# Designs tried in a protein design chat: VHH binders against c4kar8. Part 100

Target 1, 263 residues: c4kar8
Amino acid sequence: MAELSTPSPASPAPLDGGRGDELEKFTLRGARQILQLLQDLITHRGLITAHTGGGHSFMTAVLKVDEERGRVVLDPSPDPQANRRALAAPRLTCVTQLDGIRIQFPLVGLGEGQDKGRPALFAPLPAEMLRLQRREFYRLQVPLAHELSCLLKAEDLARKPVEVSARVIDIGAGGVAVVVPTGAAEFVIGGTLPACRLALPDGEPIELDLEVRNLNRQTQRNGTEQLRVGLRFAALPRAADTRIQRYIFKTERALNAKARGGL
Below, E stands for the ipSAE of ESMFold2; O stands for the ipSAE of OpenDDE; V2 stands for 0.75 times the mean of E and O plus 0.25 times the DockQ between their complexes.

## First folded at step 8 (VHH)

Design h52 (framework vhh_vobarilizumab_d1)
Fold by ESMFold2-Fast, scan of step 8:
Structure h52 (fold): chain B 263 residues (1-263), chain A 125 residues (1-125)
Amino acid sequence: as target 1 above (263 residues)
Amino acid sequence: EVQLVESGGGLVQPGGSLRLSCAASGFTFSEYDMAWYRQAPGKGRELVAGIDSGGYTSYADSVKGRFTISRDNAKNTLYLQMNSLRPEDTAVYYCAAQKSFDSLTYYRPSEYDYWGQGTLVTVSS
């Protein structure tokens, strides 16, 4: 007979409620919910950033869900090195966004083959998917037409000051993600970039101190590599926070209107 | 200081079994994805099996059904149980570690893939 073991007596000191506890309530584990969410990604042609480890990622998409065989079919990278890296990884961490909802899921057991005569990557259906709808986790994918940029104050390879105009690819209450050509500047996680300038529509650029939170070398759909830099807002003035929130809400409404056949 | 130390390799006859172990130190083992790779003479490194921080496993087609990867977070140890060994399984087997990426908080620690020194497995009569 199997009996549940009783845990050892806990310390009387209070334990922290970690971010893991907070994220658990947004984790989907029902097979039907997972299948529906993957189908929604296909329907909306959602682009996925697949992280392969070592600071590397590539752009992919779910091509189809093979429910009978319990697997997903992914679009391979045009860069063979990115595909080799993915196949060698013990796990892919897939990150995407759908209607302002951050979605993340693991894929394990990645293989390669063909789907309808075209190269494809295959993986078993994920056992879980994380779906976040909270303000602090929300990220707006910035439309290319907005040409939203951030002028970064960084250092080059010789540790000399350099200013880099970076394209903003997503924006949220806590920060932005930007793309920088490989080699344009050096970034260190935890480093501070002082007096950067975020250009939003309808007004003067917002001057901000930014903290580097993540670095990822992203292989684009055309096979070229860019550095994606995640940046946290350090101490936003209230007026700047209001302008950023207004931009996010206005842009989201416009994107939703277009998706539902109206402008 | 990160260290991965493999053990358990040796000479076995075809059809035999071996269990490889990888003792990890210098990092929070439970937060890392772990894998076994192998390299035969004159060939590149090949993924054999992977296990992520959540316990999900993956296997190369050539070893599926014969090999089992597992981890013991309390002992900071990765295992590979190898059954029904074949001459083509002859290789140096490497333990590898990589940090699980958390992109939701815009944070990932700067790190590199960590590798052990390898352990030799020879399958021959």
Scores: ipSAE 0.000, ipTM 0.136, lowest interface PAE 13.4, mean pLDDT 77

Design h53 (framework vhh_vobarilizumab_d1)
Fold by ESMFold2-Fast, scan of step 8:
Structure h53 (fold): chain B 263 residues (1-263), chain A 125 residues (1-125)
Amino acid sequence: as target 1 above (263 residues)
Amino acid sequence: EVQLVESGGGLVQPGGSLRLSCAASGFTFSEYDMAWYRQAPGKGRELVAGIDSGGYTSYADSVKGRFTISRDNAKNTLYLQMNSLRPEDTAVYYCAAQKSFYSLTYYRPSEYDYWGQGTLVTVSS
């Protein structure tokens, strides 16, 4: 007998659908709160994944909040195609994280312009922002120095078995998000990848089964495209769960200490 | 007195590039919406590109992807970078200024308060 559990998103993919009612209490609608949160994203140099629909996204950041004109100013993609997709989209769904807090907000009416002579994207201030302080949604952004990887057992386009070493970009209690070159393997949402190996810095790789939860083609800041794959831990053993949570806690503590030392 | 002075026009071959400048004086440039209009012989004036006081830009469909409007508030100057020029881009190009009207949903290309004298752009083989 198991209780009803909420799915744990492994990637910074948008939260929507059946969670609408549950998320309402975490939604900010006050103009002052929205302005303050956007300013906090600027101050902390928060990277934002902007979803344009159709499985496409690009990396951006808030450059400025123009309170007098009621607009946010965003860093455009170096890939002109990603910017065209964004400008053509009826809605941009922006997802980011600040100090363990998941932040998500819509932008409607995206246009182009300049900030201090440099190209920029413009949108009206969002009417609402989701600010979600829950452990189940927390995702640690994996430091590049950790070189954390997951060996995926998947299939290529010809349905032949292939092993892909994927870089882990974030990790939480329920899963990981990884990046792979487009075309390296085929992934099916809901499909299971058996006997994958998650490499943590300390100790032997953790063998576990992963379920594909989401797929997103992301344009990087250098203009190249990569596939982001959100993976859920299927039936995670307690010993593995303990090791993963210990890694998350230890890394958070180290990052907090490093930030305080850098002042 | 408000003055707008355009420069940078000339003769260029199809596929070539030109950069137009508009030097503004007599008003607080940073508070004004700026635009480039053009008028070909026998046609009315049409909006080419606009940039509001906050930096938001708007382009005519015929020039989008080929032209880039920009402003330098420290120099009180408006620019139009024109690439991949076509014979149909031949026109007198005018700089225009209006007191900014803030909008949450659109760039406002309403009637302009001040106009320059124009600069001729000729695209010909």
Scores: ipSAE 0.064, ipTM 0.596, lowest interface PAE 6.3, mean pLDDT 82

Design h54 (framework vhh_vobarilizumab_d1)
Fold by ESMFold2-Fast, scan of step 8:
Parts: C-alpha cells; structure tokens; sequence
Structure h54 (fold): chain B 263 residues (1-263), chain A 125 residues (1-125)
C-alpha cells in the first residue's frame, strides 16, 4: 500500500544527524574544490543567508577569496546589530544556491576590517562545504498564515478527471509538497498533472505542469488519513520561476527577521 | 542621493491607530521592493510588512489582520496603516528599499539595501 516512511522531496535544511552518511557524498573537503566553489559564488553573485543562531540571520555575499591568507571576505550587513551578533557568534551557518544547487557551509572565527577601503567581514576558509546536486533539496516550510494552495488536475481510480484543492506544505525552486485527503485522487510516481494552478498569497494563480515524485500516506491525530504528494515543476516559465523564487526569498527573509524562540 | 524619510510615529493608547509614511527619493521607487521593519530596544530588527514592486504583500504573524502595507508609485511613498495597536508594537519603525534582483555589474548587499532613520511608535497609556 502507501509508503508511510518515504522521505519528502521537499526536505528543509539538513538537520537530521542520522543522515550524515548520506550527506557525506555531497560534502566537499578538498581545498581546491572549496576554493573553486567559493569563486563560483563570487562569479555568479550568490546571495548568502548567514545564520548566527537564536533565529537570527543576515544576507551577505562572498566578496573575495584570499587564498594566501586562507580566508574569505564577506559583505557586512547594513544592520550594525546583525554584524555584532555575527561577530559574537561561535559559528555562522551559510546557506545559498548556485544554479539551483543548494550550498551550505560553516564559518568560524569571524572578524571585521576593511577590503579596498570599505567595511568587510573576514573568516578562515571553511574546512567543508555541502553541495547538494539536486535543486529540489532546498525547501521552504510554508507558514500556515500564508494559506497556499494548489489546484491539482488529476484522475480518480476510474481515470475520470477530478480537481483537488491541495494545501501546500513546502515549496522549493524545483517543486512543492501538498496534502490531500486519502482517496481524493489517484497519483502515480512519474505521472504528469497538466495545467495545475498554484495560488500564492497575492496575484493570479500560476498555471504549471507538475510531475509526481513522491507519495506518503499519513494518519492524522483525529484518525483521518491524508496523502502527502511531492510534485516537481515541469518546464516552468521564467516569469513563474521568478515569482516562486521571490515568494521563497521574501518568506525566508521574513521568517529570519522575526524574533522568535528567544523572545 | 538616496533618501528614505519616515513620518507618522508617536504616542498612542492600546487599541489606537497610526499611519506611517515613508517618502523615497534618489532611485526609481517603482522598481524596488519596500518594507517596514521594527526594532525594540535590545532586540534585532524584524520584518513587519513587505510589498514588492509588483504589489505582492507579506506580513509578520503578529500584525496580520491589524496592519496594512501599501505604496503609491506616483508619489514615491510607502505607507503602513496600523490598527488595534498593542504595547508589544512599541518600537522604532524603519522603512527599507531593496532591489528585487541585484545588478550583475556590482553586488554588495549592504550597499544595495537603503534604510530610513526610523520613526518611534510608543503604545502606552
């Protein structure tokens, strides 16, 4: 029957310590590989979210790799308090994307100074960098307050067309995960759902084709069953891609800006 | 050259209303994402509400349903209508401007974001 333990394709940042072995194959530890990846972030202007702990983060970018001194040079935050938090933090966790590939790395021993007469942050080169070679691994957990939905054009068990409004629980550059009541429609891994409509909080729904990537049946606390469906964006238009990424960026920024957990 | 000037802050009783304005100059306002942030003493700066160049809005959970962000591109002005104010809304409110996508010729996010000086909102009896 349904696979209750199948992992969601819309996985958040890797926080699962038991998956360390699986992430090892995506971890770069060679000095030349690390230098090349950092240089790629400079060349392609990779926007970095630097997490300082306690729910705090700021946006930065790699300005320079100083190979001779073994350090990276980063753009400071325009917020002086964010810079003070960063300098006080024992570790920064830096998260970014390059060509849809999720990149994550730690920085330890942050200092401040100047680069070419302008303010800059400095840190030793990271000993390791995680490079996930699948765009779909970077996922935003959708806040309940946003009430995101996707109207799925699917088929019932008799192959009769049905429309199902599904709640979007996570979203990434490569797709979404949705929940539907068990039995609302039949889904086949690898099957395509054409002309579905993704509703973001403002504006007209985005029409797009979705490919079924993953299925997981869940039993809710009230005893009802629901199906979690992982869906990949197929042939996404540039304008739709831009709007989806803008939503992800703004939502991540808003969540990072919220003073939560410690308040 | 670039300026963001906030106004409309003040002292108000719980349950009251205030309208904040942010007058922008020195850049093409209609091309920028605009936002209201706030900062209480000793705390980090948090996003209150955002509005992008296309009119998409977002709100912090604590203000959703009470605050409304809007923009007037003809006047180069950003607004925040604050209703049903609570003591926990007490903060300095900042206007911010950020280009939706960075320029490929130069990228330094600290110089890309523009911030106003802030306006104090105090909710107290």
Amino acid sequence: as target 1 above (263 residues)
Amino acid sequence: EVQLVESGGGLVQPGGSLRLSCAASGFTFSEYDMAWYRQAPGKGRELVAGIDSGGYTSYADSVKGRFTISRDNAKNTLYLQMNSLRPEDTAVYYCAAQKSFYDLTYYRPSEYDYWGQGTLVTVSS
Scores: ipSAE 0.014, ipTM 0.257, lowest interface PAE 7.4, mean pLDDT 77

Design h55 (framework vhh_vobarilizumab_d1)
Fold by ESMFold2-Fast, scan of step 8:
Structure h55 (fold): chain B 263 residues (1-263), chain A 125 residues (1-125)
Amino acid sequence: as target 1 above (263 residues)
Amino acid sequence: EVQLVESGGGLVQPGGSLRLSCAASGFTFSEYDMAWYRQAPGKGRELVAGIDSGGYTSYADSVKGRFTISRDNAKNTLYLQMNSLRPEDTAVYYCAAQKSFYALTYYRPSEYDYWGQGTLVTVSS
């Protein structure tokens, strides 16, 4: 059963770019980066909610980028009233999502015409695009029953290689937290652990390069000391990223189902 | 247990009106984006209308100005008010739910998590 458009929820309100320096690190201003992102929206047929102000919006899509004329071509609404509002607006704020990443950009100077004999809306290429990745802030507490482990390739105090099997206590899109016995290896904040192996259910271990981000000593109930190590994924292939996210999502859904049954 | 239960479908004459309801349970309704999809005989599923957790709405061009989507978070219910119905609106209508983007801080594919079983709408004299 083919859908002409990928199912997408209605986009939320535009983010206020004047909310400090926090959004600047997520703002693309390079011409090549903007062109690539617009091309990705075309390739994935991304649905865009275009806000015209006054509580009005309509659904559109980028049909093509005309680099020669410096324009983006948008699919007009079949509702003439929506198109009239868009053309009358001084600024169109476009909001969409691609692979869980929020994308937002302004269009100024919207016009109408035809592209290859079909009605189309035209605007100059945006000077900036916001690409907001928030996935790194979420951390799933790993259920003990999953017995998730990561084989760390680290060094001892004499800088000799050691391998330590560490229990994963939480996991997110940006990294994992593990526990190791105190003294099993030496960790330096900012140091890289190459070719570590993350064991997830339902498949072979994932080979990862991990960066040490934080260290916390913990005293266990029996008086023994353990080290909690926060590790960031230094470089994550798309296939590994997808598998980690599916584990997080599947586990969260299972935990939510248990919580709903308890209520 | 997640449930989406549609109601309000039926036989109506051209130019008539129907109000569809979708009763949701088993999840925090206010955190979810909701949508109505439909599937006519011999055609694929198409988006009819969407409403996000913040109340922003979107509509298919074929229903814009005739249909209104709304939600009542206190009752965990999604609605579709259908006016000026046409024979071309004849389809099974499905309720769908997806965790709101703003409630998630981890990567997730853009697809709906939950679907109802559908309710039949027939527009015929």
Scores: ipSAE 0.000, ipTM 0.110, lowest interface PAE 15.0, mean pLDDT 77

Design h56 (framework vhh_vobarilizumab_d1)
Fold by ESMFold2-Fast, scan of step 8:
Structure h56 (fold): chain B 263 residues (1-263), chain A 125 residues (1-125)
Amino acid sequence: as target 1 above (263 residues)
Amino acid sequence: EVQLVESGGGLVQPGGSLRLSCAASGFTFSEYDMAWYRQAPGKGRELVAGIDSGGYTSYADSVKGRFTISRDNAKNTLYLQMNSLRPEDTAVYYCAAQKSFYELTYYRPSEYDYWGQGTLVTVSS
């Protein structure tokens, strides 16, 4: 039924507008709130991934908020092709983070020119900005010391059944992201992996069905390739949901306590 | 040609220490503000620590008291001493340089910032 891509935590993809009612409580529409948030991105030198559609994106930053003209000024890409794609796009979807909070906003009517004699991109101020509050869409980065794993039941390149033990790199209420060696199994976006087994530190592995939502292939500094797979919980028994939430809350509190030390 | 080359990353156990280095070439190092950024899986790049051309330092709240940024202008090298490492410090660490100009009013990553290729730090038992 539902084939919408879930954003990969390893590759910042836009959240879908089909979640309108659920995302409304996290959407800022006040002009002062929008201006302040954009100014905070300038102050913190926030790097923005601007998605132009078709899997294309470029790195930018807010250079200036021009309140007089109602415009935001953006740094152009050093890649001329990326700038041409952006100018041709009906809409940019801008994704960034500030203090661990995901921020997303659209820009429509992108133009180019100069700001103080330097190349710049301009767009009208967004009418809305999404600022995800930590609780509802939180994704816990799993500490490596926890050695969280998920046994995936998938297929190899020859369509033969294969079991792959994948390291869980993040976990939330809606799913997990895992890392597998390149070539260990074939994954198809929208495909369901039945009867996978999620191993939490406390208790027996949880059996669950996972839907593949996104794939991201990365080459690490040591030259090793890995595949990051975003997986959605297709359905969870109440007991499994409770155990996952308890793990997330307990781990988050422990990590926050360590980070603060003597606060 | 500007180059920033990071080194010193690796695998370390929780509570351990690592020292990252960034060797700079192709610009007058002493005139540049330098910084360490990191990017953990699923997160954007965040500032870890900065040191300006005058030696003033700043730190992210999550690393204050544990990390120390320093520079050696004679060796054109930036350092990050990381103590009491935690699993949540696991990230790719990037060295960045920007020209410290009076009255620059905005940040331009395409024009003013030089970035290294990054070095992986993994904190696990």
Scores: ipSAE 0.000, ipTM 0.233, lowest interface PAE 12.7, mean pLDDT 78

Design h57 (framework vhh_vobarilizumab_d1)
Fold by ESMFold2-Fast, scan of step 8:
Order: structure tokens, then sequence, then C-alpha cells
Structure h57 (fold): chain B 263 residues (1-263), chain A 125 residues (1-125)
């Protein structure tokens, strides 16, 4: 069995673990971009969940950004104990959402101050900020009943062209994950598979160029080996993008409606 | 060129009073948030009291009700009135200045632009 939680932009829990490498492309490290994003949080009055470790967190907001001193100013918790925990913590992990975009950033070196007689917290500007759109990392688990497949154009171990029909197990805006029998074809991380065909329930197969992003070998309960292949859409026409997003939206909507009692 | 000069320290018995002064020169005093910090031997600098450019004050819990911070912008001078002094108030007292940022004051020693040389306060019988 598996946990039932789907990651969302609005989740207060920090993103971590084996996703680190996949999140690098969504990480802002430019000082100007970081300053602009913090200013956007001020402008939109974004509420931030600040995690202090050990399962503790508190609600805060960015009050001001001091560009000259390189400081961010935060609203303290009304709970003095939460503020004491935050000040004692070596690091805060801050999580918020702005217009459907998940934003996450670390703060190190938290201190106390005042804003016109009112208590305030502050820290040096973060060196990095994660900015994720739901669209860019959300993966729909494909229902077995849909029998979604992708015909891969690859090479065998002798470098001869082969076509492999692979079952699609998940799909997102950026790519698909498929399963193939071990030895059916040779896959190289960073390699491109041209003119593959993705079969959606409605309409003709979509012709796609796919880039191999990751490979995971798995042994099934019956002892058979299969290979999970993560594939990125390398060149996606607007019409194909629209059809894929429509499939994802319709399927998610149907699954959500079923989970909530069908209406 | 920039100077903060503390005065008014000395030896006093428990329960006594002292008034510290800090004379500022070389910068626009009215644009700076001012603070008193203290340091006992073998300890780090700790905030005693702060007053921002708008006159808003903050006090450490250990001195609330006993100490009063004030400023005179016409004289470029910061004051600390210390009443009901205790042996644990014994420390070198430092005047510190931080350029004001839209009503925000940062209470950490490394955030201050200018520091005085300090004045010793000894509370002993």
Amino acid sequence: as target 1 above (263 residues)
Amino acid sequence: EVQLVESGGGLVQPGGSLRLSCAASGFTFSEYDMAWYRQAPGKGRELVAGIDSGGYTSYADSVKGRFTISRDNAKNTLYLQMNSLRPEDTAVYYCAAQKSFYGITYYRPSEYDYWGQGTLVTVSS
C-alpha cells in the first residue's frame, strides 16, 4: 500500500527527500529574483507557514524587505513560545502559496527587532527560493481502466530500431512515466526517442519526441522484472499540450468527484 | 568623525540610581535608532533598551519598570535613567546607533552601524 496524499502547491509540508534533483530547475538563486518574489509576497499579503523543526510551525508574513542591509522582516507569532522556538532553531523552512504557485525558502540566523514599537522577527535574505507551479510538477496516476499507452521508438541491445508499447503509469504537463519489460530496449539517460506515439482515450495518437530522464528497475510480486522509465516531452506542439492537459483535467476532476461522493 | 561618547557610569549601592548619557556627533542623530547594550565580564552584549527615530521604546524584561530610555534630538543625546539598581546590573554599558529603516529596528549587536567605547556601572555594597 501507499500513502494517499498528493503533493499540492497549497500544502504546508516542506518538499524534501529524493525530489531534490528534480526541484533544481525551479530554484531561484538570483538576488534580484529573490527580492522581487519577497516583494510579491508583501504586495499580496501572503501568509507563510514557518517550520522550526520537530513538527513545530507558526504563521507569519513578510512585512518588509531591507535591500540595503539584506534583511527580510517577518510578523512574529502571537504565541511567545513559538517565537522562542523559532529564534532557537538553526533554520526555518518557510512555505507559502501565491496565485497557485508554491513558494518555499530557508531562513537562517533569525533575530528579534521592532516595527514602531511592535515586536518583529528578521533574518538575512534567503540564498535560494523554490517556486513551483502545480502544472509543472503535478503527476496524475493513470487509472488502469484507461489503458493509456505510449509506443516508444527505441533501440535494442544490438542498436537495431525497435518499437515498444509501454504502459503509462503517470502523466504530467512535462512528461510521462512508463513501464517496460527488462531487456525490451536500451535506454540512456539524456537520450532522445523521436516520433513516439502517445495514445489518449479521445482521438488519434499524439506524436512526441521524448527525452529519457530516469530509470528504475523493479521486481514485481510474481518475480518478473520491469523497468520504469521517466520521459520528458522534448518538443510539444500547442495542440498536443492542450490535449494532454485536457486529459489530466478531466481525469482528475472525475477522480475528485468520485472521492467526494459523485456530485 | 562619527563618535558616540558615554558618561555617567560609576559605583553605586544596591537600590541606588544612575543616569547614563550618550553624546552623538558626525551623523544625523534624528535619523538613527538608538540603543543601550550592556556586557558583563565573560558574557556577550545584551540589549537593555532601545528607542527608534520615532520615539518608540523597547526594554529587556529584566529592566522593565526600573529603567527609562529617552532621547533629545536637539542635543544629539541618548539617555538611560536607571533606578532600583541590582548587583546583576553590573556591566559596561554601550551606546549603539542603527540607521532607521521605515520604523524597523534590528536588535542584534552586528546590526548596529556605530558603537561607543562604553561606561562601567558597578552595583556593590
Scores: ipSAE 0.615, ipTM 0.854, lowest interface PAE 1.3, mean pLDDT 86

Design h58 (framework vhh_vobarilizumab_d1; at its last look DockQ between E and O 0.57; V2 from the best seeds 0.43)
Fold by OpenDDE, look of step 9:
Structure h58 (fold): chain B 263 residues (1-263), chain A 125 residues (1-125)
Amino acid sequence: as target 1 above (263 residues)
Amino acid sequence: EVQLVESGGGLVQPGGSLRLSCAASGFTFSEYDMAWYRQAPGKGRELVAGIDSGGYTSYADSVKGRFTISRDNAKNTLYLQMNSLRPEDTAVYYCAAQKSFYGVTYYRPSEYDYWGQGTLVTVSS
């Protein structure tokens, strides 16, 4: 009885060099963004699959971030052989997910150490982190005539509070995309913007908390750079949710009617 | 001036014991993680034992159960009690210090801020 060696699940193919341009949109290179995302992984105790090459991997977690020394601390494998492979590897490829979003990042220069007398692995902070966000919700493209806006409570480069009026370009049940002038504020993916105000055509602005989910720099045809910010509704009151849903429904109906030749 | 001065090395027979001391000066000793490294002739420098600022200890497998690292912050002194010495323990022993950071100690020679000059331990019949 030949034991059918269940083919080891194929190591996820290295993200094929597909159109480098598309992956760039999902790649974080900012030090603050990287630190925030690593901190989020710590907070949520995200399990990480660390690939050491040659088809080998082990489970780990981010234990600490040493910002002063620019290092990340990882939980070592209970398998000494896995740890040896990790330390010998020129590059560790870490794969995880947070809130359904796949996260991938490389670590180089892995070393061994101790965290309060417990064995630990450490490496320099990753230079980049890939965050692949799937659109979870249908997004309505907001007609320009509706002039939806969102007052963002953000911080500038000096961490001073600033208010930025942003145009809403799309809206869904889960959040909004807005455009802001480049340099108007500093945004960090995973960061929360508290007490923002979403202006809908049907009444008073909605106060809500927003979470930054995506950042895309866009160059307009006129050469002006704009920042597109994808925002998730972090805490949406039921009444606000109802208003947003109503707006989306009404707008979609109107757009569909127009597309069908209706006035 | 920062100084780490090792002492207590010498010639000892197999099965014997030695106690090494490292006197620290010129920095706040209590804020540093300390370690003993050794380098045998023709070999690389290797970790023997470490003790962080919180008193947590770590040992190389080769010395576990035989060696004990300790520190006296009041005296700014690091110790290594070495029992059941073996010929393979023959080496120059170095004291090293790195600034403590949130209980994380990096056991890489390049991560240490200060090093002693070393003391020779010879285990021979």
Scores: ipSAE 0.202, ipTM 0.620, lowest interface PAE 1.6, mean pLDDT 88
Fold by ESMFold2-Fast, scan of step 8:
Structure h58 (fold): chain B 263 residues (1-263), chain A 125 residues (1-125)
Amino acid sequence: as target 1 above (263 residues)
Amino acid sequence: EVQLVESGGGLVQPGGSLRLSCAASGFTFSEYDMAWYRQAPGKGRELVAGIDSGGYTSYADSVKGRFTISRDNAKNTLYLQMNSLRPEDTAVYYCAAQKSFYGVTYYRPSEYDYWGQGTLVTVSS
């Protein structure tokens, strides 16, 4: 049953609570482990997608961790509407990754504060954090400099065929996540986009069928709204799978080499 | 014994001014972020103005340009200068203290370590 064992191919989408028993062994509940992981996110400047429900999310980051009071301090959105949605939400689901490891955690009781005169958000420390180290859950964040794109065959608001060149923001063994401007095309969860073309370095674009798995309207740190679309590889030829894995491996190596050289 | 003692409240006509003071004792005042909250009948406590240990200020939109928060660390005293008072400013005003964390202030009543007893401000004819 693919539905129970296969993670969503889209990068920022939360993992389903129905997998709770299977994910228990990857769940951190120790106070020291949680504090250390949050500090690691600060140290590595980890960007977090915070899901507020209703298909809405915003980009944030951990600014500080107050161990004694038990609070985490977060960067607010430049969009006041995104912050209002977050403050009204009963729970935020935060998704990020650190060195290819998927990290997911809830925040409950979000409030407003200030950090040296600047607006800030805060919440009690999460009671648990999910840390997935398995390769099948790995998603490579695509470097902006690679300008990786996927030509999507979709429909516009008038149900007419349209081709959209979407920027690929992450990629894994099971799919890609892309960004499109709001209104550029209409997407239906579970719908198939046939004969899309993924442009990888070193060769011709890969022709493949993509299934829409999730949709998320995201307010970026600069206040711009975009639609993030999670897409699953519906049927991936062996040669295409090999090329995608090669790209992921080469990019990971290059990023690791750059990080070590920066020291 | 920690104490926050407010003074300066009273009855004033619309357009008038009042200056509230909060005298603090029993803790190291300079290490605390200070705030004024108010509570009108039938409502919860709402932030009026805050000032952190570094002197950074924040104000509720309804009081910006009319109220000024300040502190005197040598006298362990917090102030609120209230100008152009309106009937909707009628409330009990509370002084609150929260220990500073590297410049961060949490604006929720339950996050404050110490509270004063409150001083009544009535804006009416």
Scores: ipSAE 0.748, ipTM 0.892, lowest interface PAE 0.6, mean pLDDT 87
Fold by ESMFold2, look of step 9:
Structure h58 (fold): chain B 263 residues (1-263), chain A 125 residues (1-125)
Amino acid sequence: as target 1 above (263 residues)
Amino acid sequence: EVQLVESGGGLVQPGGSLRLSCAASGFTFSEYDMAWYRQAPGKGRELVAGIDSGGYTSYADSVKGRFTISRDNAKNTLYLQMNSLRPEDTAVYYCAAQKSFYGVTYYRPSEYDYWGQGTLVTVSS
């Protein structure tokens, strides 16, 4: 049990709100949810980095929420210059983390006040709060119509090279799950499959290294046996990661639109 | 009917003293945070001093050490003792009231629920 280190000197940067459609599913807009999240920050005494623009920021905390007036009360900086920048800024972008979840929200219309004789800052409640839960294990169920496939560079039972075209059944930021016919190749948990090719609908296949994480034999209703192989992405280049995230986002949006249009 | 009525303003020489009073009625005085604001000709209203329902005080830097805010909850009255007056203290002084929220006072003029009509203080040699 190691002693916790002091916080890093660099302030975390705000996420770019200009790609708002991509972030919309993580955005809270309900008054009750916003009030509850602000209250959780108060209860945990969460440390907030408040960005005033121009690369300037200061540390703060939510002291109180005044529901009846619709105000949040913030701890001012001990640095008077930081407070002047905050009061002059067109918006204050607040960034924090609660239980591993990144939280970001804007405040506008900052003013000065006091809290039991101590200086304080205040603003109207934010109209939205971004709550980004880490999704290392999120898996999109791939629609059958997409026929997403991954060419695996594996070995047969005699340890000779074999290529297997496997259907991708789910995909996430960290890996895929595929199905192959039983006996098509020998897979070993912990084994590495170099130079595999993941075929996404938009563009040429992505070359990537995969690690076998789990194996499950499943007998289908017709008696045919398949092998479900869980695969982790090794060191994924940023360009490949971007394409995978784009596919997930586009597919989720299309599936949500179909569900809403049908109802 | 809510009323805040200031009194005690007038003409005074530099270095002199003046005591302002604000008589309050129509609300539970002890549940409100009180403040004095002032407005010089051609300028906006600025906070002079505040005192919350628990007795905590705050002062503008320009008056700290010279002015003393106080309240008497039994008499529903807010006071401002002004000592060592300067010509730049010349202004209309306003009494203001804001419903208390757990010791928090918001010092933007738009946050106050009630205002008096003001009393003129002129500091001139």
Scores: ipSAE 0.564, ipTM 0.836, lowest interface PAE 1.6, mean pLDDT 84
ESMFold2 (binder alone), look of step 9: mean pLDDT 85; pTM 0.870

